# VH-VL binders against Mitochondrial intermembrane space cysteine motif-containing protein MIX23 (MIX23), part 3

Target 1, 196 residues: Mitochondrial intermembrane space cysteine motif-containing protein MIX23 (MIX23), of Saccharomyces cerevisiae (p38162)
Amino acid sequence: MVDNRRTFTAPQSLLETNLTFPNDEPSLTTITVTRERCVDPSLIDSFLRFLRHGSDDIIRQKLNNYRKGSINGKNKCKEFLKQELYPNWQIRNNIISFCEKEAAEMKNETDQQCGNNKKTTAEPLIDARIDPYAARERAEKQEAQYKDWTKVTEWVANNRKIEQILTSTTEGILRQNCEQNNDYLKEFTQFCKDNS

## First folded at step 1 (VH-VL)

Design f1 (framework fv_firastotug)
Fold by ESMFold2-Fast, scan of step 1:
Structure f1 (fold): chain C 196 residues (1-196), chain A 120 residues (1-120), chain B 108 residues (1-108)
Amino acid sequence: as target 1 above (196 residues)
Amino acid sequence: EVQLVESGGGLVQPGGSLRLSCAASGYSISSGYYWSWIRQAPGKGLEWLARIYWDDDKYYSTSLKSRLTISRDNSKNTLYLQLNSLRAEDTAVYYCARSYYDFWSGFDYWGQGTLVTVSS
Amino acid sequence: DIQLTQSPSSLSASVGDRVTITCRASQSVSSSYLAWYQQKPGKAPKLLIYGASSRATGIPSRFSGSGSGTDFTLTISSLQPEDFATYYCQQYGSSPLTFGQGTKVEIK
């Protein structure tokens, strides 16, 4: 197997804010995402919280700061989106996508290994009525092989839901303070295509 | 620094009503957090009461739903719990707590709690 | 509603011991939405573990969580003096949110 890894660094605008977590732990400014870290996502969770805390959580403050020295707030909204918000969203989306891809590869690998075992040995019929312990052991071994895949898949689904909630909430705020009828999600998608 | 401070506890009479406040500082309740009220009777375990999300999506304990109202005031950065038809068994320390944007994170920040004693 | 039962309800241990607490759910907990909390007398609970196995920020590595479905475990690999407390499991996979009855870890 090939060990996939990718390193992500928080945007410079966020690094300059000196954000801290409630427990006064040092903010994680760079992370190398690996399959092992997708399975045990505590470090990834800390990094995503840092990114979210420094952007969507304080978006009203960010927009106000961009308007302090400007005679045209609409122009500054576009600059904020390109310089801070969209880069932040892209990093978060890419981290989640990395783990999603790893989960898919994990399932394919496990499926292949289970298929190889079946090909090498004729599967004896295990009748739970005759040997409930052997049937249970087989089921437990099969379930254990997919444990990590299940964990990563659930983590990905949860973080996709979080991103949807944040994007929806932030979009509402942008409509109140910037262009009311702009499709910010479509604009973000275009930003990702232009900057990938 | 993130802080949650409960208030409104004290001695209340059976059959009365209770209104608790939870003032947040160091962050805005207008963000994507869930806020919950949890209580603990003397010498007993924890009991979840209600939660509210930033968009006013509310959930209540099934057994207490008819007596509970959870609300918030974004301008005051404050969460509220109203409990009606008070009984002696409502005597407890009442906590407010937040969950980050998804339930996955658990209750990562709690207030110190406020004691409510229901006595005739 | 999902009922959570902790085992044991109380235990006595010495500093340096490995302590294991189990939490059993009356039905499967969706997406491993299971958390563990530590509570000391007169204080609010403190989040230790969320998502069954993820340590909360600032929590020492001696605390670990595992499990899925209906069976979950909190382990303290080498008990420290500050770990004598009551521990609660909590599910948030379905409404209403529910807590276990608690496990008191006392000095032997």
Scores: ipSAE 0.013, ipTM 0.535, lowest interface PAE 8.3, mean pLDDT 80

Design f10 (framework fv_firastotug)
Fold by ESMFold2-Fast, scan of step 1:
Structure f10 (fold): chain C 196 residues (1-196), chain A 122 residues (1-122), chain B 108 residues (1-108)
Amino acid sequence: as target 1 above (196 residues)
Amino acid sequence: EVQLVESGGGLVQPGGSLRLSCAASGYSISSGYYWSWIRQAPGKGLEWLARIYHSGSTYYNPSLKSRLTISRDNSKNTLYLQLNSLRAEDTAVYYCARDFWSGYEYYGMDVWGQGTLVTVSS
Amino acid sequence: DIQLTQSPSSLSASVGDRVTITCRASQSVSSDYLAWYQQKPGKAPKLLIYDASNRATGIPSRFSGSGSGTDFTLTISSLQPEDFATYYCQQYDSWPLTFGQGTKVEIK
């Protein structure tokens, strides 16, 4: 596989704010994501926490700030979505998608090396009922070869679940404080198609 | 394979109520973004009734909102539709569907149940 | 509400025919937010096309969707015996979600 990397920068609106984190967590405004970083995601996790804290985690504060000075709250909601929230969601989605693509490539590479999608004619068939030690050794060896792929795939699944929970919670708050009958997730999908 | 199975239909008198169930298997409803109920009167087209979000937020067809309640029970992996003040024109096959959202992409209603018939007659 | 009108309401065709079904919206639909479904008698609808032109998983290449704004089309390039069914368009651009009245494709 060629060494793939991509650099992500926090939205302009977030870069212009002064954020404080509990326990003095570092504020990362830019990150270069690589396969190695997907496998050891501590830096990516910090960046995603920064993005989430600067938007969804304080959504009520964000909306209240718009309302305090605004005659037209609905217009301010639309501005907030376009300028702050949707750009933030897009970056988070793109980071998770990058690691998802890397995981798929890792699996394909390992499958090719091990012949997992093809019967190996050189290796004998092992029946655990006859030789449980050899069967276990073979299973452990195969599992070890897929360790990084499994790790990244689990990380992706976990973060997509976190995003779904956060996005759903934020949608509920937007429904209460902005337009009740608007499909925010559909609107965000259109935002992504219209913006890179 | 994801499967949805509706139940709870049957014959009901005008003015009565029914609670329909939609049991999901092969997929957790708590993992989906949208779940919808759709109905189809005999020989007629499809009519969207209600949607429930992952967050628990609900949307209803304005024509029926006062008579419908959509809900879910994550522990039973089941969706519900409560119908009240039933009229003859509510006679239809009722479907539940996965109104599919993956990440930030919407893919339409990609999995449907077999439907359950509700007949409103005196 | 966005009203969807399908044309024709019904048609008769033979195996191998090219079939085109149109869906017209009462107001503009974002080009990506229209789906097509197939329904056979006694069965639930089956998703064919989403986002106006994307085939759902497992849908044969003979099915294609196109269009934008207020005019959308579903084309079956070479009708097969299993394609005799009723077809519905559906928009998900504006709440509430709405379906067309359906187009029945019957054997000649």
Scores: ipSAE 0.005, ipTM 0.515, lowest interface PAE 10.9, mean pLDDT 80

Design f11 (framework fv_firastotug)
Fold by ESMFold2-Fast, scan of step 1:
Structure f11 (fold): chain C 196 residues (1-196), chain A 120 residues (1-120), chain B 108 residues (1-108)
Amino acid sequence: as target 1 above (196 residues)
Amino acid sequence: EVQLVESGGGLVQPGGSLRLSCAASGYSISSGYYWSWIRQAPGKGLEWLARIYHSGSTYYNPSLKSRLTISRDNSKNTLYLQLNSLRAEDTAVYYCARGEYLWFGELDYWGQGTLVTVSS
Amino acid sequence: DIQLTQSPSSLSASVGDRVTITCRASQSVSSDYLAWYQQKPGKAPKLLIYDASNRATGIPSRFSGSGSGTDFTLTISSLQPEDFATYYCQQYDSWPLTFGQGTKVEIK
């Protein structure tokens, strides 16, 4: 479910497709996500790039392959969605959600430390009108304590924007090549409930 | 109206670096498209250089990968290409081009190109 | 890498002629992932055909594509004055993306 660390493995369909990265780049098929890796997301970025490359980036090619082998394209679209695309989306969303949860915990931990100092052992108030240098020093110290939380929060926001763009674009493709009147986002949400 | 305008070309010395820009208008560079850089040496054919998808995934021609970086700035709606360690063979017209996500690999709109000359 | 070889490298034709250009791949191009482009002197290429046989939006019906596997053909059924140009095939089945060397269609 949720832990201080969680291991993610690429969908079985990607592992079995003999997928070759452009320029023969090595593929990262499994990753253990930790708070430290949310703060320094190089490995997570590589893993997300691998997942996105093997799904959304080549979706038209995937759909065309399904259609050419099928008398009824609707059935093949459903198989693709449930066996390849939705599992891929779910893993990417779960990784982003893990780091989002870690960011929230980091903020709460830092808030508790800062709150204890302010309420019990520190000076009652620092007013820039009275002592601008003390106010500045206090603000700089507080900002430093939230540095990692800020990095993770920005990374999460950026990746959620990427996912929204990918999902919206892919939904448009699915409406053109599969069932036009289906709500794919609702279907994906139901897929997540059924497979959680 | 979709429009791509390349800039940053000109005369460059061998061993130098090249940084090209491609300004997009009429659509957001961060929406459901992929963007490529292609070059054409004088009197020669087309050579694909690099591609970036809306997901942020980047892909490079293996013969040039160690010298190429493709990137974008969504805030400026601009695509970039950086090429290092320039050689005379890099003399070419450089094009940026867009592909729509509904198609895989083909390029439906091209900029006008910018000439790069690498000469001592 | 998939190498694309076009034939002929150049040809001379008159307005009204039927022009045929062939593109041969060194390996099978799956799912007909092959495009054709037109390039006029001093201009950027323009997409004509994608998925081997589908005309791009706004492309005249005199342009048609056919073929599969390793052998692909671009046909111009009745050459017009504006069709004198260089034509390129491109595959997008395998990375890196590759283009043919081009076929120049010049006035007779």
Scores: ipSAE 0.007, ipTM 0.483, lowest interface PAE 11.9, mean pLDDT 80

Design f12 (from f8 with heavy chain E100I W101E Y103S D104S S105G S106W G107Y Y110L; framework fv_firastotug)
Fold by ESMFold2-Fast, scan of step 1:
Formats: sequence, C-alpha cells, structure tokens
Structure f12 (fold): chain C 196 residues (1-196), chain A 121 residues (1-121), chain B 108 residues (1-108)
Amino acid sequence: as target 1 above (196 residues)
Amino acid sequence: EVQLVESGGGLVQPGGSLRLSCAASGYSISSGYYWSWIRQAPGKGLEWLARIYHSGSTYYNPSLKSRLTISRDNSKNTLYLQLNSLRAEDTAVYYCARDIEYSSGWYFDLWGQGTLVTVSS
Amino acid sequence: DIQLTQSPSSLSASVGDRVTITCRASQSVSSDYLAWYQQKPGKAPKLLIYDASNRATGIPSRFSGSGSGTDFTLTISSLQPEDFATYYCQQYDSWPLTFGQGTKVEIK
C-alpha cells in the first residue's frame, strides 16, 4: 500500500509557553501524520487542541501582550498575525488537508479494488433467496472496506467546521481590537501564498 | 549542536552595498525559531537590526528599515542581510542570532562569532 | 523606544568581590521582560539571565538577576578571573528591542 507521511512542528511561540492541559494530555511539539493516524486521530486531535489553545482560545491575552508599551495597537496586531496567528492557522489547515488527501486516495484504492472484482474476474452471483447469509456477509464486507474512508472523511468535515467557527470568532475579536473593516481571511490566504 | 557562521564582511566603500551570509548547521532554519541580525560598532553597544521567522515573515528596526533586507535560502540553510547606502556609521561586527520569542518580545540564546564590516574610502 | 541606562559604565574589582550592575529603563518593563548578556573581548555575547531572574542553562550560580518595573540588577556574588567582560541588559517588552550601553568589569 501507499505509505504517505508528513511531519509537522508547532510554531516557535508555542514551544516556549510551556502550555499544559487540565486533562494531563501529552504535550507534542512535533507530530508525524500518517494514514493510520488519520484513521485513529487521537494524537492529531491532541496536537490540534494544543495549537488552538495556544492561539485562538487566548487571542485577547495575546493581543494585549503585543500592545504593551505601545499606543499603536494596529501595528502590533499586524505583528501578532504574521508571527503567531497565521502560522498557527496554516499548520492546522495543512494537517486537515493531509488527511483529506489521504481519504481521497483511500476511496480511489477501494473503488479500484471493487471494480477489479467485477471486470477482471467474475464472481458467481449470490442469490439471497438461496443463501441470504452469503449475500448479507458480502454486503457487510463491502461496507467495511469503506469504513476507514468514511471515518476520515467525517473527521475532516468536523474539523473544517471547527476551524470555520474559530476563524469567524477570532475575526470578530480582531475587528474589535485591530482594523474593523479588514478582510482577515483574505489576508491569511495571501500569507499562505507568500509562505508556501 | 547548532552553529551559526557569518561571512561576507571586510572593507567596503561608502555609498555601496553589503550582503552578509549566516550559515546554520545542526538545525534547519525553516523548521523553527526566529533568526536575527545584530550589530556592534567598535567600542559601542549592541543594536538589533532585523529578524526573520521560520515561515519567512520579516521584521526590521524602524530606524534602519529603508536600508535593510533580511532573507534566507532554505536549500543552503543560510540567512542573509543586505545593507544599502553604506555609511561610516555602519562599521561594526555583525552577528546572526537565534531568537527566543517570549510574549511581546525576544531574547537571544545562540550567537554566531560575528563578521567585521569596515566602511571606509 | 525604551532606553536602558546601565550603571556604572565601568568598574574594577578583585577576585572574590561582590559586583552589582544596575539597568534602569526609561519606562516600565512589563512582566520582567529583561535579559542580561556577558561579552568577553573578541567574542559574541552569551545569554546569562532571562525574565529578569532566571539563569540560562550552564550559567554558574554566582550570577543572579533581580528587579522589576524600571530598576533591574545583575549580581556576581564572588567574582572569578573568567568574569572579566562587558555586561549588557536587554528589554523585550516593547518594540524595537533595545540594549543598555554596557558595563565593563575589569579584574585587577
């Protein structure tokens, strides 16, 4: 099988904060994301929580820290966005995109396998009236072949929704504390182009 | 062990341009940290010039920003500083350093050995 | 900008002496965002203290930092021959980053 893997490292700002979690979760500074970890995303979930906790969840505190000793909060906001927030968002989106691509490859592999059974070698037709257990077992086996793909696809969809909610909330705070009429999502998109 | 080695110093003419290099070994500069250039004029104190984040974002000392460009080449694991419109006041030892970000600011935990730049006719 | 002024600018001391260097900021430095560096002749600066009072890895216990707000102090409890150097404070509370002018410590 294909064996794709990619290593992600937390932004430097998080590595120096000594963040801890109430539930005594392992602190991961680096994670290697693999197909197996997309299917069992416990470590990815912990890493994403770490990234989210160290940025969006404490954004008001971070903006206040950047404004210390300065009367120009707008200039300090730009510094925070480019140094901490946008790098953090980029890493989270890249992790989700990795699993999304893995899910697409898993579906293609399973589709080809199922198609090969029909075209390359014909299997005897199973008549449910004669052998209902064989027909049911075959349907269950086919359904099981797509189980991992379904699980990863649902995980990706859920995390895209979480990112959308966090981004929307953070934009509201940025408009309140920085530029009221700025399109932060568009600015982030440009940041990704400049740093890809 | 992470090491930084500066090069590109020497005697340069007033009004000219300077390009300094900082070769990093033992760590990929694109993988983390901020990286800065700091200078020290003979017999004087330290002056922070510019920094670059591992993602490529750049920041400059406001008093010098019009004459400075910080950049990097990830394939060579090397940082660069370009300084234009050279003046006698730019005579200094130039250091590259690794920045530790701490809330609203930075301190430096790893320094190169420095490279001397002399601006003289 | 936050200006940092060190005193004294220079001092001479004997081995075993207690040396105190002060760093005064033109405005309050929040959250003890102040570092101290040691620089020996012909060498790069070396981090000694960060967050006003935390010793960097490998720094001898004779070096200590204290202070808050506008007044900070670096103390060397028992000066050694290898402590001949210039010492610099640096604030990282406000942009741009600024350093003190330095204090030269000469061993007799």
Scores: ipSAE 0.000, ipTM 0.415, lowest interface PAE 19.5, mean pLDDT 78

Design f13 (framework fv_firastotug)
Fold by ESMFold2-Fast, scan of step 1:
Structure f13 (fold): chain C 196 residues (1-196), chain A 122 residues (1-122), chain B 108 residues (1-108)
Amino acid sequence: as target 1 above (196 residues)
Amino acid sequence: EVQLVESGGGLVQPGGSLRLSCAASGYSISSGYYWSWIRQAPGKGLEWLARIYHSGSTYYNPSLKSRLTISRDNSKNTLYLQLNSLRAEDTAVYYCARELYDYVWGSYEDYWGQGTLVTVSS
Amino acid sequence: DIQLTQSPSSLSASVGDRVTITCRASQSVSSDYLAWYQQKPGKAPKLLIYDASNRATGIPSRFSGSGSGTDFTLTISSLQPEDFATYYCQQYDSWPLTFGQGTKVEIK
């Protein structure tokens, strides 16, 4: 059992931008992510929403601003990607990955406490044949012990789906307004390796 | 797993009011997502009614906004829908659901309750 | 509002048949923000497909979605007994969220 935490700060470009939220929520520009906050993710949700709202949601405006300011309009997209979009995506992915790793640790800890790894493969077969009601009750009790792990796992799955939707939409816009044949996800993956 | 259980349906007279409850378990409604109400008239399709963000911000279908109030009680982990000035056309099964959010206009519904039938008839 | 029109409104099919259901939007649906749901009598809808073509967790591979813009299709490659149900499309690109009128898949 270790105290694992990681602090994230919004990209400088967002800190300098005045943003209006559709539902008038407070903006959270820095967050310390912990296992407790992965389980009850209200603050993480607020922070991710701030990051998403200030980047992908206004991507056409961002691209136009870089185009207007660029001395070499040929490089407008590359500058935007490296200075704003990819840093934003990296922070969002790192937050989701932190909670995913915490969930994996939670499951391992609960599995060890319950002794389920070997028992799960053998005992259900014997229990079902002898007493199916005892098997069901045991499964329900085990499920209760995995409550927090289930919450975090579902939160992670949901946020990865949101990222997939946003990334797919953003890629479409980038292909229309930037390099049509570029693999932006591959480029982003390389960006993460270079900036780790 | 998220489980949603609606209640409060039944026979209501035209012109009356309706208050439905949705008890959520497996996830705190104040911790994330949008939480929505959708209805379905007998033999008809689905109609999205309202959603509430985990922070408390509310959104309504414009066609019904003047008659709807969505709310919640975080301590009971329960959602509510109040519908006023009931008409025969409000006869439907009312579902609560968790909506995968993206802070644009919502998204698809990934968990649904069992539904509660409301019949508006004199 | 974006209006979704499904065709056919109903169809009769046999186990093993390929079934296709179409959803047409009155306006373009951006980023393929379209989902498909299955509803059995007396039950709540169940998510099958999101983002036009992505299968939800636990949904059998015989279900697939395709299309973009205004024309979307749900395909069941080999109909099974448990697939006799009503199917609905939903767009989540524009507020308010809207659903199609439904397509009932009945046994022949």
Scores: ipSAE 0.000, ipTM 0.424, lowest interface PAE 16.1, mean pLDDT 78

Design f14 (framework fv_firastotug)
Fold by ESMFold2-Fast, scan of step 1:
Structure f14 (fold): chain C 196 residues (1-196), chain A 118 residues (1-118), chain B 108 residues (1-108)
Amino acid sequence: as target 1 above (196 residues)
Amino acid sequence: EVQLVESGGGLVQPGGSLRLSCAASGYSISSGYYWSWIRQAPGKGLEWLARIYHSGSTYYNPSLKSRLTISRDNSKNTLYLQLNSLRAEDTAVYYCARDSYEWAFDIWGQGTLVTVSS
Amino acid sequence: DIQLTQSPSSLSASVGDRVTITCRASQSVSSDYLAWYQQKPGKAPKLLIYDASNRATGIPSRFSGSGSGTDFTLTISSLQPEDFATYYCQQYDSWPLTFGQGTKVEIK
């Protein structure tokens, strides 16, 4: 009844930069995420690849571009984090969270339809001992109804793992090229609280 | 040593267009830093106009964005600023500068005077 | 936009004086992304201080910067003849980059 959808746009820094994918895949700078697109995530995958390619995948190049020169000064890693990296991470996390929320709603709706919750429609009892084929058909129909929910939850789990690996790898690079004693994950968590 | 030399200033007419050049030497503008244009009207303060990242990304002062274009030619190691729909209020000394970020503007050109008058 | 207001707009001083110039931001300047410039008549500005308190290369020790958040100060501990100039603060924390209106340091 309620059609949830949300539009995401890449950070301005990426919109102005000419980026190319290794396999000449089109770069998407904006996407409207819907339940349908969470189930068939081809476009979401392309958008996430664009965001990841423009940040974590080239982080050493990005950090080198924020030059200090030969004079000792403040590490401009903070500017990169605030203006490019943390906004990028936040958008990616928000997209994954959107599909995670949609998956939860899909499960609730499917549970209602399959009668795993209290139902208003009275259905005849099917006794597998008396009619094993009807009982099996019911089980197969129930399993099929959860197929889309399973796909989305697996996609969410996989992308959470990808984000964790990318974030940890990037944090290591930041410790090598920026402040070694800074807790970047804690800083990002604070950034999200300040910008949500 | 990095040096910046502006050119293209002079007397221009209201309603016309302005195109300034900034020739950089001692450093390739495509290899690092941000590069900016800043102006100063006679007897007044400094106003940042636009910057270009070494990758080619451009940023503009929102108050002037519709009239400004910053660009570069990597083969000539030169920055450009175009300002359209000129008004008397655009009369100023125009500087190009290296925006190293942590130093803000550490290298400046000598400036070129633009006078907008009939 | 972050608006920077300098105080005083002008001052008269003698060689050897301690001079203090203040820059107040309309919003907090994060990470002390605040610079100070010196400009002499007919010349381009010269960077003195970056990141609120760090002296640029070749800048004499009599120049110092301090402050954080919304209140920043440039101090010249013992004014020299070559220090009579206009001084500008600049923030680079937020877009667009903005400058203060300037403080003119004049010979008494």
Scores: ipSAE 0.000, ipTM 0.429, lowest interface PAE 15.3, mean pLDDT 79

Design f2 (framework fv_firastotug)
Fold by ESMFold2-Fast, scan of step 1:
Order: C-alpha cells, then sequence, then structure tokens
Structure f2 (fold): chain C 196 residues (1-196), chain A 118 residues (1-118), chain B 108 residues (1-108)
C-alpha cells in the first residue's frame, strides 16, 4: 500500500471566477490525488479541464480584464502571468508529475516482486500446491500492477502532450498581445523554481 | 488496427548513407511511448540501434552512436533513422518498434531490407 | 553493456516435448527486466514474456518464464507444431538494450 497523497486547490483567481462547462459537469475546486486516482483518472481529468478552461481556453478574455485594470501596459501582462497563468500551469504540472512519480514507484514495486528471492524459492511452489487460489490471486495481482503502471504512464504522456499544445498556443497569444521577444516557457520554469 | 510500416530500404553502396522512415497509423507517436529502431542481419540475432521519446529524449547503441541519428516528425506521425558511412555489415532487416513503457517491445513493423553492396 | 548468452544455440524437439531455453547475463539484470520473443522465418519478432515471468496478452499458458539476477529460463511445457521458431531474450535493466544470440527450436 502507498501512503502518498497530495491535495491541490485551484488558484484563488480562478475560484473567484464563475465558470460553467458545456455539459453541466460539476466544477471541482479541490482534489486529493492518490495512486488509485492516477489509475482511474476521471476526477483528475475533470479538475485539469477546470484549470485549463479557466486559463488557457479564455486567455484573451483574461488579458483584456487585466488590461482594463492596469495603467501600465507592461504591468497588465506581468500581473496576469504571475498571479494567474503560471500558478495554474504549475498546479497542472504538479498533478501530472505526481502521477508520473507514482507510475515509477508502481514499476519499482512490481519489479521488486518479480526479482525477489521469495518468488523463486521452492517454498512458494510447495505453498502454491497447497493453496492454488492464493497463488493464482498473486499472479493476477502482479499482472494487474504492470497494466496499471502502463495506464498511468500513458495518461501522463497524453497530458504532457495536451500541456505542450496548450502552452504553445497560449505563448503565441502572449507574444501577439504582450512582449513579442519574451521566452514565456523559460520565465515559467524560473517561476516554478522561485515558487517551490 | 495500430500499424508501423518501414520504408527506405534497398540497395546502397558502401560509404553511402540511408534514411529509413517508419509511418505509424492508428496511434500517435507523441503519445508517450519510447520508439526504437532494431536491426537483424541475415541469419543473425537482433541488435538494438536507437530509441526516442515523445520529448525527443534520445539514446543510441554505443558502437553505432557516431553513425546514427534518430528523429521524428509529429505532424507526419513518422519516425526516422539516418545511418552514415555504410558498411557491408550494415546489411540487415531494419524494424521500428514501440516500447511499452521503456522496457520491452510490444508492437513491431514488418521490417525493411537494406543491402549494402557494390 | 550487459551481454546475454542463450543456451542451447539450437535444439531439436518433437511435438509434446518440454523445451527449456536459458539466458545468462554477464551482469545482474536489475529488477528482472528481461523479455522473451518468438520469431518465425520472414516475420517480425513477437513478444512472449516480459518482467522475466509475465505472459504477454494472447500468449498460450504453455509458455512460462522464470529467473532473476543473471540466470533466466523460458519453458514451453508441451511443444506444439506452431512453436518451431527462434527465441530471443532481451534485457532492459540498463542501457543499451541488448538481446541474446537466439535459440532455434527445430523439428526432430
Amino acid sequence: as target 1 above (196 residues)
Amino acid sequence: EVQLVESGGGLVQPGGSLRLSCAASGYSISSGYYWSWIRQAPGKGLEWLARIYWDDDKYYSTSLKSRLTISRDNSKNTLYLQLNSLRAEDTAVYYCARELGYWYFDLWGQGTLVTVSS
Amino acid sequence: DIQLTQSPSSLSASVGDRVTITCRASQSVSSSYLAWYQQKPGKAPKLLIYGASSRATGIPSRFSGSGSGTDFTLTISSLQPEDFATYYCQQYGSSPLTFGQGTKVEIK
């Protein structure tokens, strides 16, 4: 059993915004991410959609709102990035990274079971003949663990791809409406280091 | 349903170069798998050549690293292998394959034969 | 690099026979990261076993794998006509990925 969980809360700016989804899906403002939820990611997917909808999907509207509230043209974009967009991207990356770490631990646990001395001794073989149901359940559990690891690894990869597409699109919009020559992805990386 | 199809094989002169393609269908090569090139000389065993991940993380066979380049084009859903300074010993069937996770190959292409001869 | 040596290099067997193929690594394979493949003439290899002992989807129960460290085995409990092929082991515990030289299972 893994005693590893982490609770994520949407950025304050997003919580103050009244958001709706086309299919009337309930808005999740907090989520506790666990290994089980990485394997069955329906709730994580809903939370990520909420974060993405409240930032990248409506970025032009967000930039216009900051524009209206700011006297300094440079300050409007900087404020949006620091207070809203980068915190949102960081939370999404942290969720994906949590499941990526869980996948690595699943692999290590399953591999250790496959490679340990107790799986290759005569004693377990004798025990399996005495209790074939326990032996079968053990084999099924082992196979299921690799399947779960594969599912989580694919989920992580797919969400990394989604993030890449979203951040590239958003960066294009930022270059068009803010500083043209700024490396927003590099700035985000620095933001994460400063706010870890 | 998911297929890998290699192309670019044929007869090549010693000292020349080859560029092989692996077109994936029914699945995106940017979906978080490692993708590898593996070759097999006639009557011999399998030799791993290179792997690439969705984020362009690349690994090469130590003995061939100076002659190999692995790459991909996500827009074409295609993997590539460039091999330079060809020798007779490079004659082989070249396969592209998907690594399930980063440890074993669950999906293989049909292979493309490369013959290095004058 | 981890070098894999298979034994025997070839064997002759009859339908119904129990066949055992061994794969020895020059260094310990981490976490039993070892796979087995079947290859028929003119075809690409087919995954049989991964993680030393886990059967791939659709692979008959007569195929089984075992072992850890440096010594691994593939067993075919009752050889069928379609099992005459070349078998390869592969380690993925360290880079570069390496394969054994192959074991050819021929009809007696």
Scores: ipSAE 0.000, ipTM 0.412, lowest interface PAE 15.7, mean pLDDT 78

Design f3 (framework fv_firastotug)
Fold by ESMFold2-Fast, scan of step 1:
Structure f3 (fold): chain C 196 residues (1-196), chain A 121 residues (1-121), chain B 108 residues (1-108)
Amino acid sequence: as target 1 above (196 residues)
Amino acid sequence: EVQLVESGGGLVQPGGSLRLSCAASGYSISSGYYWSWIRQAPGKGLEWLARIYWDDDKYYSTSLKSRLTISRDNSKNTLYLQLNSLRAEDTAVYYCARDYYGSGSYEFDYWGQGTLVTVSS
Amino acid sequence: DIQLTQSPSSLSASVGDRVTITCRASQSVSSSYLAWYQQKPGKAPKLLIYGASSRATGIPSRFSGSGSGTDFTLTISSLQPEDFATYYCQQYGSSPLTFGQGTKVEIK
């Protein structure tokens, strides 16, 4: 059977931007996310960096350079949000959510295996004072089974915090350059409901 | 690998001005990081001075804000710090560093070697 | 501004000792965005711990961090000769960024 996979593509507006990156970092425009890539997230990290750099990181530049002429200031902000920023935030959140769901499945699988072992095998009690080596090996085996789940869970938590910082910073800029009293996070949540 | 090289230190007179440069290599200063200046007086602790984002968003230490200007030149891949109205207590090793809250993990992950500024008559 | 106070300001230790350094913030540090640095004489600081508890790349497992809110701790489980240095905590939960005053770990 085929393992769970999902492909994500950067917004078209971002693909048309002439971004500058160092020669040692690839510029990814699409990525296929898998459980293995959630465990070793180097490619996901590069893709998230590309998305963040092309949106939140240059938001002042985007607002200043957004199409002039027939677009009034109020319409400029709303179009930018709907066409560029909110799609970018949605893709980033969906990638993080994919790995979060994979982590939950990994825990369920490991829990079932460990639970079955407890029910099936009744091993003699090993007194650590008599055989500390056997007791240690058993503990290390149990810990090893949850290693990948722990890695993915921590990665998800860290990236949720990164999103919170970026979103809060961007919201402050939007309040300064667009509507001061708008709840952008609430508007984004509604955008996701309408576009999911 | 990212390398940062500070320059512009040396002997400066009290009341004068100082302009430090930080040349970055192996990474573009326009690539979504904050870049900071930090100093350390001889035998003392670390003091954060200012940071700049690649889009010119700037933050300053409250105690030095009136005397500091941070800037950058993307074409030269160089960060600058201007400090005015120099006093003897400005004598320190000045470091530039990359801070990256965008990855949420590392605050100052790459540092320059530092440049010594001595303010004396 | 968030003020960070380290304790102790200095300590004497022997190779193999367990060393504990504390960092207390005047206000809660958002998201546990607290880092620890090691600095040896004549050198730039080196990042050890970020996010209060995560080890930076290449940092030995004997270094560990813990804490949240206003109370944070750096522990060196078995001090090695290369660990005699000054250690600094730093918060990045709010601007301006601030450092503790430093803790010097000296040979006994």
Scores: ipSAE 0.000, ipTM 0.416, lowest interface PAE 14.5, mean pLDDT 78

